# Ledger of designs, part 8: VH-VL binders against q6zmt9r679to764

Target 1, 86 residues: q6zmt9r679to764
Amino acid sequence: DNLLHWLAEELSEENAESLSSTLPLRRSTIQLIKLKNPDDLTEQIHEFLCFWKKSLPTFTDKLRLLARHLRKIGRSDLAEELKFKW
Short names: E, the ipSAE of ESMFold2; O, the ipSAE of OpenDDE; V2, 0.75 times the mean of E and O plus 0.25 times the DockQ between their complexes.

## First folded at step 5 (VH-VL; framework fv_daxdilimab)

Design e3 (at its last look DockQ between E and O 0.69; V2 from the best seeds 0.00; counts 0 for: pae E 8.5 > 2)
Fold by ESMFold2, look of step 5:
Structure e3 (fold): chain C 86 residues (1-86), chain A 124 residues (1-124), chain B 110 residues (1-110)
Amino acid sequence: as target 1 above (86 residues)
Amino acid sequence: QVQLQQSGAEVKKPGASVKVSCKASGYTFTSYYISWVRQAPGQGLEWMGWISAYNGNTYYAQKLQGRVTMTIDTSTSTAYMELRSLRSDDTAVYYCARVPYDYIWGSYEYFDLWGRGTLVTVSS
Amino acid sequence: QSALTQPASVSGSPGQSITISCTGTSSDVGDYNYVSWYQQHPGKAPKLMIYEVSNRPSGVSNRFSGSKSGNTASLTISGLQAEDEADYYCSSYTRSSTVVFGGGTKVTVL
């Protein structure tokens, strides 16, 4: 969605590597996303985030969880911005 | 019993490679990360990197980039760490350690279970 | 990655309280609550004593407590006992998504 696409545009390649190492995504899903978008980093990141969000139980506080991961990868600035966009 | 069983001590020459194994038992291997930490004789702990047993993703300490490879074998619940181009300052006890992982929250940042260590001696 | 600074040694008499400091930067200790403490007796693997700054795992004595202020985390051992004589390491998660350890503190029970 718009929030996840905005985030995908704001993340660097290093940010994306750090984020993917902590997200609970299957290796096959990560490989598929990279194969589908081999030259489009923003779309790779956007699909990673969308698959992650879709994999979570509906009761999960997705904003809090996403903010935690962003702080973990050193993007606390983006974590703070999430509450203004939610 | 919940444990990490590591392979036995090894003696290597400079320039060789070593591959240390870490077999998990008593817990669901694919629900955790495995981290590798080494300790030179009389020295402190040095983090080497980790691997997700869930999806195989790795993250290596920058100092070791290009020399280390971490892998998993889910069929045997075993993690491996290979260190190449060995030199004398790689002499250390190599530990594997379990990192808690939550499906919702991702990986944690602490090591709640440790193997007993594998001594690797690099001697000319 | 940032080095975490610990005193090389701390000593105390049985029954006293001691505190071990672990000083880093905002990018590892200050901005995050991922400081952990490990106890290591000679020849043994490390044992987790404190995680996420102040949480005590099951089976760890309540004589061990953790705290953080600014860029400094602290491990306090109250009621010091002979069995507490060991090396103690702090660790934290860094902004670059790595784990870093302090240099270690040798605790001596006099």
Scores: ipSAE 0.012, ipTM 0.671, lowest interface PAE 8.5, mean pLDDT 84
Fold by OpenDDE, look of step 5:
Structure e3 (fold): chain C 86 residues (1-86), chain A 124 residues (1-124), chain B 110 residues (1-110)
Amino acid sequence: as target 1 above (86 residues)
Amino acid sequence: QVQLQQSGAEVKKPGASVKVSCKASGYTFTSYYISWVRQAPGQGLEWMGWISAYNGNTYYAQKLQGRVTMTIDTSTSTAYMELRSLRSDDTAVYYCARVPYDYIWGSYEYFDLWGRGTLVTVSS
Amino acid sequence: QSALTQPASVSGSPGQSITISCTGTSSDVGDYNYVSWYQQHPGKAPKLMIYEVSNRPSGVSNRFSGSKSGNTASLTISGLQAEDEADYYCSSYTRSSTVVFGGGTKVTVL
């Protein structure tokens, strides 16, 4: 997912930690992602976002959900850009 | 009845650890988060962190990072909060509180159910 | 840690309407649309009165209402009653997904 990869590049480690606390992914999944890419934060975040997206029901507005979470972590700037890129 | 039942008051020495329990009843335990909030005598509320009873994820207040551990026992619908290396300024009433959770939206940021609190006194 | 700013105390006579403000002056606030209000009587646990600025949980009196303008959220108590005398806290979340509370407001019914 190129869009989520872009987003991953824009997110800080702090942002990632914040997202990991708000998005409904299991701790075990998060740990697995970190183990898979121990030295690549961007890829960790990318995998994290991809996993989250895939876990969502098909009827959900994924853009709206992601934008909400980005605003929650103080990244309204990314939320706005995401809308343009989606 | 929907409620959170907390363990009894504790008295600890500086440097010791305390583990407070919070048993949930009357609702589906795994459908919510459990947050911990403390209140020093005559002071305001301080958020400590929360744990998801759904997926086990935790997030702690930065000032308590390394000293606090929150855990969940889904079999008993009980949440635990352990605070280590206790200091006198840790003296407070410790509340567990329920945080609504949505599978799609994730956790909310408010507390719709509170325990009665557990007084933890740290004194030499 | 960032904190929301509340007045230390607010007072009113029975039947009056009072308002408690909660202002976020820190850049650390995540979203001002997610402000909650809690009532706490002495020796009791806090009780949720308002969530997400203006939503009232079931069982909470309609005398309590919430609003927001800019970076300031407000809790209004209409028809003030003796039982409303308590401490009130506003709360929100930070950009780090942590929760912050205001300093609390003591409401006195004269």
Scores: ipSAE 0.023, ipTM 0.763, lowest interface PAE 4.0, mean pLDDT 89
ESMFold2 (binder alone), look of step 5: mean pLDDT 90; pTM 0.932

Design e4 (at its last look DockQ between E and O 0.67; V2 from the best seeds 0.00; counts 0 for: pae E 11.0 > 2)
Fold by ESMFold2, look of step 5:
Structure e4 (fold): chain C 86 residues (1-86), chain A 124 residues (1-124), chain B 110 residues (1-110)
Amino acid sequence: as target 1 above (86 residues)
Amino acid sequence: QVQLQQSGAEVKKPGASVKVSCKASGYTFTSYYISWVRQAPGQGLEWMGWISAYNGNTNYAQKLQGRVTMTIDTSTSTAYMELRSLRSDDTAVYYCARVPYDYIWGSYEYFDLWGRGTLVTVSS
Amino acid sequence: QSALTQPASVSGSPGQSITISCTGTSSDVGDYNYVSWYQQHPGKAPKLMIYDVSNRPSGVSNRFSGSKSGNTASLTISGLQAEDEADYYCSSYTTKSTVVFGGGTKVTVL
């Protein structure tokens, strides 16, 4: 959605690789996303976040979880902005 | 029994590569991460990186980026760590360790099960 | 990687309580609860004693406790016993998405 697209615009490739290393996504899914959008880093990250969101049960507090992961990768600034935009 | 069984000691020359194995037993291998930690003689612990046994995703220590490769083989419940372009200061005991993983919360930040270590000696 | 600072050694008499410090930055220690502690006897692999600052895994004696204040985490061993003589390492997950260890503390039981 729009929130995840904003986040995709704010994340670097290094940030996305760090998140993919800690989140429960299959390596093949990440590789497919890169192949589908080879020249559009923002869209790669956006699809990665959308797949991650869809992989979680609906009862999950996705904001809290995403903010926790953003803090783990050194983007506490984005974790705080995420709470504001929620 | 829940354990991590590591391959035996290795002696290598500078410039060579080493591949250490870590076989998991007694638990669901694909539900955890495997981390690699090394300890040079008389020194402390140094984190090398980890790999998800669930999806194969890796995260390597920056110091070792480009020289280390971590892989898994789910059919044998075995993790591997390969270190290339060995130097004498790579002489260490190499441990594999299990990292708890939760489908909702992802990987954790501690090592709850350790292998007994594999001594790798790099000398001319 | 920024190292976590531990004293090189700490000693105590049997029955005494001792405390091992582990000092980092706000990003390594202060802001997050990712500190863990490992005991390592000579020639053996490390063993997890404390995780998430203060939690004990099953099978670890309640003589071991952990805490944090500011940028310093602490491991306390109460009722010191000869078997507690070992090296102890703290560890944390950094904001650079890496794990760091302290330099280790040798505990001697006098």
Scores: ipSAE 0.006, ipTM 0.645, lowest interface PAE 11.0, mean pLDDT 83
Fold by OpenDDE, look of step 5:
Structure e4 (fold): chain C 86 residues (1-86), chain A 124 residues (1-124), chain B 110 residues (1-110)
Amino acid sequence: as target 1 above (86 residues)
Amino acid sequence: QVQLQQSGAEVKKPGASVKVSCKASGYTFTSYYISWVRQAPGQGLEWMGWISAYNGNTNYAQKLQGRVTMTIDTSTSTAYMELRSLRSDDTAVYYCARVPYDYIWGSYEYFDLWGRGTLVTVSS
Amino acid sequence: QSALTQPASVSGSPGQSITISCTGTSSDVGDYNYVSWYQQHPGKAPKLMIYDVSNRPSGVSNRFSGSKSGNTASLTISGLQAEDEADYYCSSYTTKSTVVFGGGTKVTVL
C-alpha cells in the first residue's frame, strides 16, 4: 500500500506509539512487527497500518477512521494530506 | 449493577510499591479500557495512564514512566495498577475508570464509569 | 501550567446560569473536539457530565450543556441548584494519546 507507506514515512516514532495505543491491534502483533523489522521504523509503521487496515470490515470508511486517529494524535496535517492523496 | 470495585486503602513507606486492584462487573470487561486517575489531597485530577482490556495495550503518563505498570486479568475482569518507588507526593486517592472502546474507532478519551477510589498514603 | 486552563471558581445564585471555561493553552492538545467534563462532589468520585464537547450521557440533567469556540470549551449549568455545588474538571485528549485534566473549577451556589 503506497499511501500507507507514505503515511508511515511521515509519522514519528512518537506518533506511531500514540497510534498503537489507540488502534485495536494486539500488543503481541505490534511486537512481532517490530521484531520483523527491528531497524526500520518506517516499515514497522507501514506494516502496522496495513495490518490495521486489513482488520477492518470491508464496509468501513477506512479513510475517515485513519484521519480521525491522525487528528487525535495532533497530526491534522497528515489527515488532510491523506484525504487529498486517497 | 455496572461498577468498578477497587481494593482498600494502603499505607506505604517511601520507596515501597503499591498495587491497587479494580474489579469490573455488570458489563463486558474486554470491551473497554481501564484508565487510572489520581487525586492528591485538595488537588485536581491527574491522569496516570490506561490499559486496553481488549488487547492489553498500555499508555502511561510521561511523569510516571518507569514507575507505573498497568495490567489486566480478563478471567477475573480485574485491572491492576502498580506504582513503585513511592514518594510522599504519591499520596492520593487513586481511581480506576472505564473508557469506552469501539472496535472501529478505537479507544475513546472520556471516563464514563468510576471506582470509588483507593487512598494510598505514603509516609515515613 | 496545565494544558487546559479553568477558572479557579465560579459562583451563582439558585436559578441562574453559569459557565465554566476550559481553554487549551498547550500544543499538547491536538484536537479540541474531544473535551469532556466531570463533576465531583466532596469525598466522591468524579462523574461524567459531558463528552465530545457537547454530548450528554444518559442520566445527566439537561441543565448541563457543553460547547466550544476555538480552543475554549465551555460547560454551562442552567437553573443552578444547590446540588450543583461541586468541583468541575475538563479533560481532553493529547497528541501523545494521553489525557490531560484542567485544574478544576469550584462552583459555589450562593
Scores: ipSAE 0.018, ipTM 0.759, lowest interface PAE 4.7, mean pLDDT 89
ESMFold2 (binder alone), look of step 5: mean pLDDT 90; pTM 0.934

Design e5 (at its last look DockQ between E and O 0.05; V2 from the best seeds 0.00; counts 0 for: pae E 6.9 > 2, placed apart)
Fold by OpenDDE, look of step 5:
Structure e5 (fold): chain C 86 residues (1-86), chain A 124 residues (1-124), chain B 110 residues (1-110)
Amino acid sequence: as target 1 above (86 residues)
Amino acid sequence: QVQLQQSGAEVKKPGASVKVSCKASGYTFTSYYISWVRQAPGQGLEWMGWISAYNGNTNYAQKLQGRVTMTIDTSTSTAYMELRSLRSDDTAVYYCARVPYDYFWGSYEYFDLWGRGTLVTVSS
Amino acid sequence: QSALTQPASVSGSPGQSITISCTGTSSDVGDYNYVSWYQQHPGKAPKLMIYDVSNRPSGVSNRFSGSKSGNTASLTISGLQAEDEADYYCSSYTRSSTVVFGGGTKVTVL
């Protein structure tokens, strides 16, 4: 997912940590993602976002959900950009 | 009746630990988060952290990192908050509170149900 | 720590309308659209009065309303009653996915 990869590149480690606590993913899943890519934060975040997206039903507004989470963590800039790129 | 039942008052010495329980009833426990908020005598509210009763994820206030542990027991619909290395300034009423949660939206930002509070007194 | 700023006290006579402000000045605040208000009577647990700036939970009097302008959220109590005398706290979500409270406002009914 190129869009989510872009987002992953724009997110700081702090943002990622905030998102990991906000999005409904198990800690164990997050831990596994980190273990898979221990030295690549961008890829960790990318996989994290991809996993989250895939876990959502097809009928959900994934863009709206993600945008909400980004705004919550103070990244409204990314939320707006995401809408533009989506 | 929808409620959060907290454990009784505690008196502890500095350096000790305290574990407060919060039993939920009247609703689906795993569909919410449990947050902990404390209030020192005559002071305001201080958020301590929360735990997802859905997936067990936690987030703690930075000032309490390393000293606080929140856990849940889904079989008993009970949340626990352990605070270690107690100091006198930890003396407070400790509240558990329910945080609405949506599988897609995640946790909300407010507390729609509160326990009655647990007084924890730390004194020499 | 980041905190929301509230006036220490607000007073009014029965029947009057009063407003409590909650201003976020910290860079830690994530989104000012996620402001909630709580009422706390002495010796009691807080009660949710408003969430998401202006939403009122079921069972909360319509005399309580919330709004915001810029980085300032406001709780308005119309038709002030004796029972409204309490402490009121605002709260907001932070960039770290945490919650912060305002310092609280004591509302006195004269």
Scores: ipSAE 0.081, ipTM 0.810, lowest interface PAE 3.1, mean pLDDT 90
Fold by ESMFold2, look of step 5:
Structure e5 (fold): chain C 86 residues (1-86), chain A 124 residues (1-124), chain B 110 residues (1-110)
Amino acid sequence: as target 1 above (86 residues)
Amino acid sequence: QVQLQQSGAEVKKPGASVKVSCKASGYTFTSYYISWVRQAPGQGLEWMGWISAYNGNTNYAQKLQGRVTMTIDTSTSTAYMELRSLRSDDTAVYYCARVPYDYFWGSYEYFDLWGRGTLVTVSS
Amino acid sequence: QSALTQPASVSGSPGQSITISCTGTSSDVGDYNYVSWYQQHPGKAPKLMIYDVSNRPSGVSNRFSGSKSGNTASLTISGLQAEDEADYYCSSYTRSSTVVFGGGTKVTVL
């Protein structure tokens, strides 16, 4: 959880939108998150990441999958930092 | 089948250089890193550095920076380690080892396949 | 090796369980989960036994297990057999992007 908050602080809105298009989340869930925290981008991103984490089977597999998505959106620097933010 | 085949033993004089080869077979060479680890007689393992077989990027142990060069030949699936300005305390068995690599994750933090070792003796 | 401390030797009788310790700093061992263990028989190359503290590669007996508490990682060999007589090394990937090894532990089966 603290890892995902750190990540939420490091992502731009453009990064978050790119990331949301590659993660398996429903559009309705994304809209609900935006409505709950309309002026707090970091909290929107953090809740989005937390929902994604809970929707998938295991933390270890989720961490490697998250790194994959971060590299796809051009944030390989953040993917490398995941090794040390556990 | 899946293996790392290293070049034969070498005897060198102080001040010379040595270049050890490590030929990969049975797996996709360019999808892994190759690490080099040495072991002086009767002593433990010492990490020397690694090189990406995909793009040739290197990371060397600090104490060897400036004396070691690691290279890749993708056409022959072969990694090379050259150690220059040899000293008597460089006498060791030199191992190459494979490091799992994922384009998305990057290098992993362990060595899952090892060569049989190459003895390099630096003699008085 | 001085970076990670292992006992020089550990012995046990066939069928017993033994544990090898590997102690470092919080930055080398305690804070992260990148400890690996390698078995080396005389005249042979090392073989990966455990990675990421506790994971076994395919083909490694479930008699080998790994754990970590504080700044100390541990390798446990249960049901000790003659073939387990070898040198064992721990290693860790550090935040400085380097790999460090322990000094090694000779396991003797009595």
Scores: ipSAE 0.014, ipTM 0.706, lowest interface PAE 6.9, mean pLDDT 85
ESMFold2 (binder alone), look of step 5: mean pLDDT 90; pTM 0.936

Design e6 (at its last look DockQ between E and O 0.06; V2 from the best seeds 0.00; counts 0 for: pae E 9.4 > 2, placed apart)
Fold by ESMFold2, look of step 5:
Structure e6 (fold): chain C 86 residues (1-86), chain A 124 residues (1-124), chain B 110 residues (1-110)
Amino acid sequence: as target 1 above (86 residues)
Amino acid sequence: QVQLQQSGAEVKKPGASVKVSCKASGYTFTSYYISWVRQAPGQGLEWMGWISAYNGNDNYAQKLQGRVTMTIDTSTSTAYMELRSLRSDDTAVYYCARVPYDYIWGNYEYFDLWGRGTLVTVSS
Amino acid sequence: QSALTQPASVSGSPGQSITISCTGTSSDVGDYNYVSWYQQHPGKAPKLMIYDVSNRPSGVSNRFSGSKSGNTASLTISGLQAEDEADYYCSSYTRSSTVVFGGGTKVTVL
């Protein structure tokens, strides 16, 4: 909850697009989220992450998957902070 | 066999530097961190810092920031810890220890393999 | 900077169970599962006994178990044996991305 909002505030649009490559969301779902809040990137990313959270089995596993992708997109700083954002 | 082999004991004067080596064998050195932990005579364990054997990323205890440097030589599977501007309260056994690593999580938070320790004595 | 608090000593007779406490803050202990325990015999290097609060590495006796409640982690040694006489340290991962140790507990087997 507050972790995903924090992450949404820290991610750029490019970061979010790269992150979406590891999430099982259809492109149409991503576009609907963008249409709902076209001028608020943080809210778009936050809704995207919330949808992803609900589509996976446990939040603990989701944190590790987020860390993996954050390292892949060059945001290892955010991956390290996941250890302390709960 | 899986082990960390440390350099021998050192005697130093105040103001000098010491460099302790830690040679890994029996495992993939570049897949782990190496941490350094010291223990003054009759005292507890004190974490000094750690370094990734993969990419050299390091972090040091605040107390030692500016006096310690940790380095990696992947060609020899050896980690080094250099402590500068030595003083008498740096007299301790210095251990190297291995930290497991997971490319998803990063380094873990515990030490699963320890060297035998290197006594560094700083005389008055 | 936070310190993990351990009792200075704990003793027990052979065959008994003993428990060593390790108390810190929510950020050092309570909110996260990064507590580890190390055994150190005199003149020897420490040995990992428990990691991530309750996990035992291969080769560590199942007489050793770990747990956590609130801001206190605990190491329990069941079936106490003479070889268990040693110093025991807890450790945790801090908000500064560092490791901190407790002050240590001397276990004496009577």
Scores: ipSAE 0.006, ipTM 0.657, lowest interface PAE 9.4, mean pLDDT 85
Fold by OpenDDE, look of step 5:
Structure e6 (fold): chain C 86 residues (1-86), chain A 124 residues (1-124), chain B 110 residues (1-110)
Amino acid sequence: as target 1 above (86 residues)
Amino acid sequence: QVQLQQSGAEVKKPGASVKVSCKASGYTFTSYYISWVRQAPGQGLEWMGWISAYNGNDNYAQKLQGRVTMTIDTSTSTAYMELRSLRSDDTAVYYCARVPYDYIWGNYEYFDLWGRGTLVTVSS
Amino acid sequence: QSALTQPASVSGSPGQSITISCTGTSSDVGDYNYVSWYQQHPGKAPKLMIYDVSNRPSGVSNRFSGSKSGNTASLTISGLQAEDEADYYCSSYTRSSTVVFGGGTKVTVL
C-alpha cells in the first residue's frame, strides 16, 4: 500500500506509539511487527497500518477513520494530506 | 446493575507496591477500556493510564512510566493496577473508570462509569 | 503543569447561569474536539456530564451544556441549583494518546 507507506514515512516514532495505543490492533501483533523490522521504523509503521486496515470490515470508511486518529494525535496536517492523496 | 467494584483501602510503606482491583459487572467487559485516575487529597484528577479489555493494549502517563502496570482478567472481568516504588506523594484515591470503545473507531476519550475509588496511603 | 486551564472557582445564585472555561495552553493537546466534563461532589467519584465538547450522556440534566471556541471549551450550567455545587473538571486527549485533566473549578451556589 503506497499511501500507507507514505503515511508511515511522515509519522514520527512518537506518533506511531500514539497510534498503536489508539488503533485496535493487538499488542502481540505490534510486537511481532517490531521484531520483524527492528531497525526500520517506517516499515514497522507501514506494516502496522496495513494490518489495521485489513482488520477493518469492508464497509467501513477507512480513510475517515484514519484521518480521525491522525487528528487525535495532533497530525491534522497528515489527515488533510491523506484525504488529498486517497 | 452496571458498576465497577474496587478493592479496599491500602496502607503501604515507601518503596512498597500496591495492586488495586476493579471488577466490572452489568456490561460486556471486553467492549471497553479501563482507565485509572487518581486524586491526591485536596487535589485534582490525574490520569494514570488505560488498558483495553479487548486487546490488552495499554498506555500509561509518562510520569508513571516504569512504575505502573495495568492488567486485565477477562475471565473475571477484572482490571488491575499495580503501582511500584511507592512514595508519599502517591497517597491518593485511585479510581478505575470505564472508557467506551468502538471496534472501528477505537477508544473514546471520556470516562462514563467510575468506581467508588480506593484510598492508598503511603506513610513511613 | 496541566495542559488545560480552568478558573479556580465560579459562583452564582440559584437560578442563574454560570460558565466554566477550559483552555488548552499546551502544545500537547491533540484535538480540542474531544473535551469532556466531570462533576465531583465531595467524597464522591467524578461523574461524566459532557463528552466530545457538547454531547450530554443519558441521565444528565439538560441544564448542563458544552461548547467550544478555538482552544477554549466551556461548560454552562443554567438554572443553577444547590445540588450543582461541586468541583468540575474538564479533560481532553493529548498528542501522546493520553488524557489530561484541567485543574478543576469549584462551583459555589450562593
Scores: ipSAE 0.229, ipTM 0.840, lowest interface PAE 2.6, mean pLDDT 90
ESMFold2 (binder alone), look of step 5: mean pLDDT 91; pTM 0.938

Design e7 (at its last look DockQ between E and O 0.08; V2 from the best seeds 0.00; counts 0 for: pae E 11.2 > 2, placed apart)
Fold by ESMFold2, look of step 5:
Structure e7 (fold): chain C 86 residues (1-86), chain A 124 residues (1-124), chain B 110 residues (1-110)
Amino acid sequence: as target 1 above (86 residues)
Amino acid sequence: QVQLQQSGAEVKKPGASVKVSCKASGYTFTSYYISWVRQAPGQGLEWMGWISAYNGNTNYAQKLQGRVTMTIDTSTSTAYMELRSLRSDDTAVYYCARVPYDYIWGSYEYFDLWGRGTLVTVSS
Amino acid sequence: QSALTQPASVSGSPGQSITISCTGTSSDVGDYNYVSWYQQHPGKAPKLMIYDVSNRPSGVSNRFSGSKSGNTASLTISGLQAEDEADYYCSSYTTSSTVVFGGGTKVTVL
């Protein structure tokens, strides 16, 4: 999803660490993503977001939930911009 | 002009059902959710659930699952809440409330417009 | 009784600031920022005062402000006035996709 790739480009390493700690991803999955793309932070973040999206039930309002997480980590600017991009 | 207009007070016996109506006016009904919240006399607010006026999807409080049904009629801009197998502790004022909805962001989690409430008394 | 804990009552003199707390668990309050506050005068329907922790809807006085720290949300009323005497409820959308309310706080203006 190009929306998640846009978001991955906008997140700092600190933002990504905060999101990875609050998202329900297994640590083994996070390590495999880092191994696959060891020097590409944007691609690592994009893979984290894609795994998170796929891990949720199909009935879940994923954009609302993502916006909630972005607001919790202090990036309400990205939460608002997400509505414009979609 | 923008308002939620609820049906009148009802008196019921234990074991009966009640159906409360909530008619929207002055806004685009299908762009919002309708939530139902009740308040027993002298007590606090209790969330019962909500329904999308767009597609009829519902989310009910676990405590009421199996006893409550929420429906909509888009042709009359009206939401309904039916509570079955009434008990005396179901005596309360029943409010309908509007929940903002964004197609991209989903429902917001606050009630920006409230009906005046419908008193339902369950008494033997 | 309620999933969110509020003090039963708070009082203040006209012109003072008062603060109402609303405490829950991480899943009820801390993990999300979907706390709202409602004012209810006797015999009336609730009125939205604050949403998303700190936002005021149009028409609500700037004397009302909201905040959150950890698992505790707060409503502050500055410049307390007689018409502020009412019951106040916090509400939160939880990580289990439910809405919970606090038990309510009666505000008394002395």
Scores: ipSAE 0.007, ipTM 0.629, lowest interface PAE 11.2, mean pLDDT 84
Fold by OpenDDE, look of step 5:
Structure e7 (fold): chain C 86 residues (1-86), chain A 124 residues (1-124), chain B 110 residues (1-110)
Amino acid sequence: as target 1 above (86 residues)
Amino acid sequence: QVQLQQSGAEVKKPGASVKVSCKASGYTFTSYYISWVRQAPGQGLEWMGWISAYNGNTNYAQKLQGRVTMTIDTSTSTAYMELRSLRSDDTAVYYCARVPYDYIWGSYEYFDLWGRGTLVTVSS
Amino acid sequence: QSALTQPASVSGSPGQSITISCTGTSSDVGDYNYVSWYQQHPGKAPKLMIYDVSNRPSGVSNRFSGSKSGNTASLTISGLQAEDEADYYCSSYTTSSTVVFGGGTKVTVL
């Protein structure tokens, strides 16, 4: 997912931690993601977002949800740009 | 009845640890987060952190990083908060509180159910 | 000091309307649309009164209402009653997925 990869590049480690606390992804999955890419934060975040996206029902407005989470973590800038890029 | 039942009051010495329990009943435990909030005597509310009863993810207040550990036991619908290296300024009533969670939206940021609080007194 | 600033005290007579402000003073607040209000009587646990700026949980009197303008959220208590005398706290979500509380406001019914 190129869009989620872009987002992953724009998110800080702090942002990623914030998202991981609010999004419904198992802790064990997050740990596995980190283990798979121990030195690549962008890939960690990318995989994290991909897993989250895949966990949602197909009828879900994934863009809207992601944008909301980005605003919650103080990244309204990314939320707006995400909508533009979607 | 929907409620959070907290463990009893504790008296500890400086440097010791305390572990407070919070048993949930009347609702699906794993569908919510549990937050911990403390209140020193005559002071305001201070958020300590929260834990997801769904996936076990935690987030702690920065000032408590390294000293606090939150855990859950889904089999007993109980949340635990351990605070280590206690100091006198840790003396407070400690509340557990329920945080609504939505599988799609994620965690919410408000506390719709509170325990009655657990007084922890730290004194030499 | 706190990311959210409240007045220390607000007072009113029975039947009056009073308003408590909660102003974000820090960049730590991620989204001002996620403000909640809690009522706390002496020796009791806090009670959720308002969430998401203006939503009222079931069982909460319609005398309590919430609003927001800019980076300031407000709790309004209409038809002030003696039982409304309590401490009120606002809270909000931070950019680090934490929660912050205001300093609290003591409401006195004269």
Scores: ipSAE 0.018, ipTM 0.730, lowest interface PAE 6.9, mean pLDDT 89
ESMFold2 (binder alone), look of step 5: mean pLDDT 91; pTM 0.940

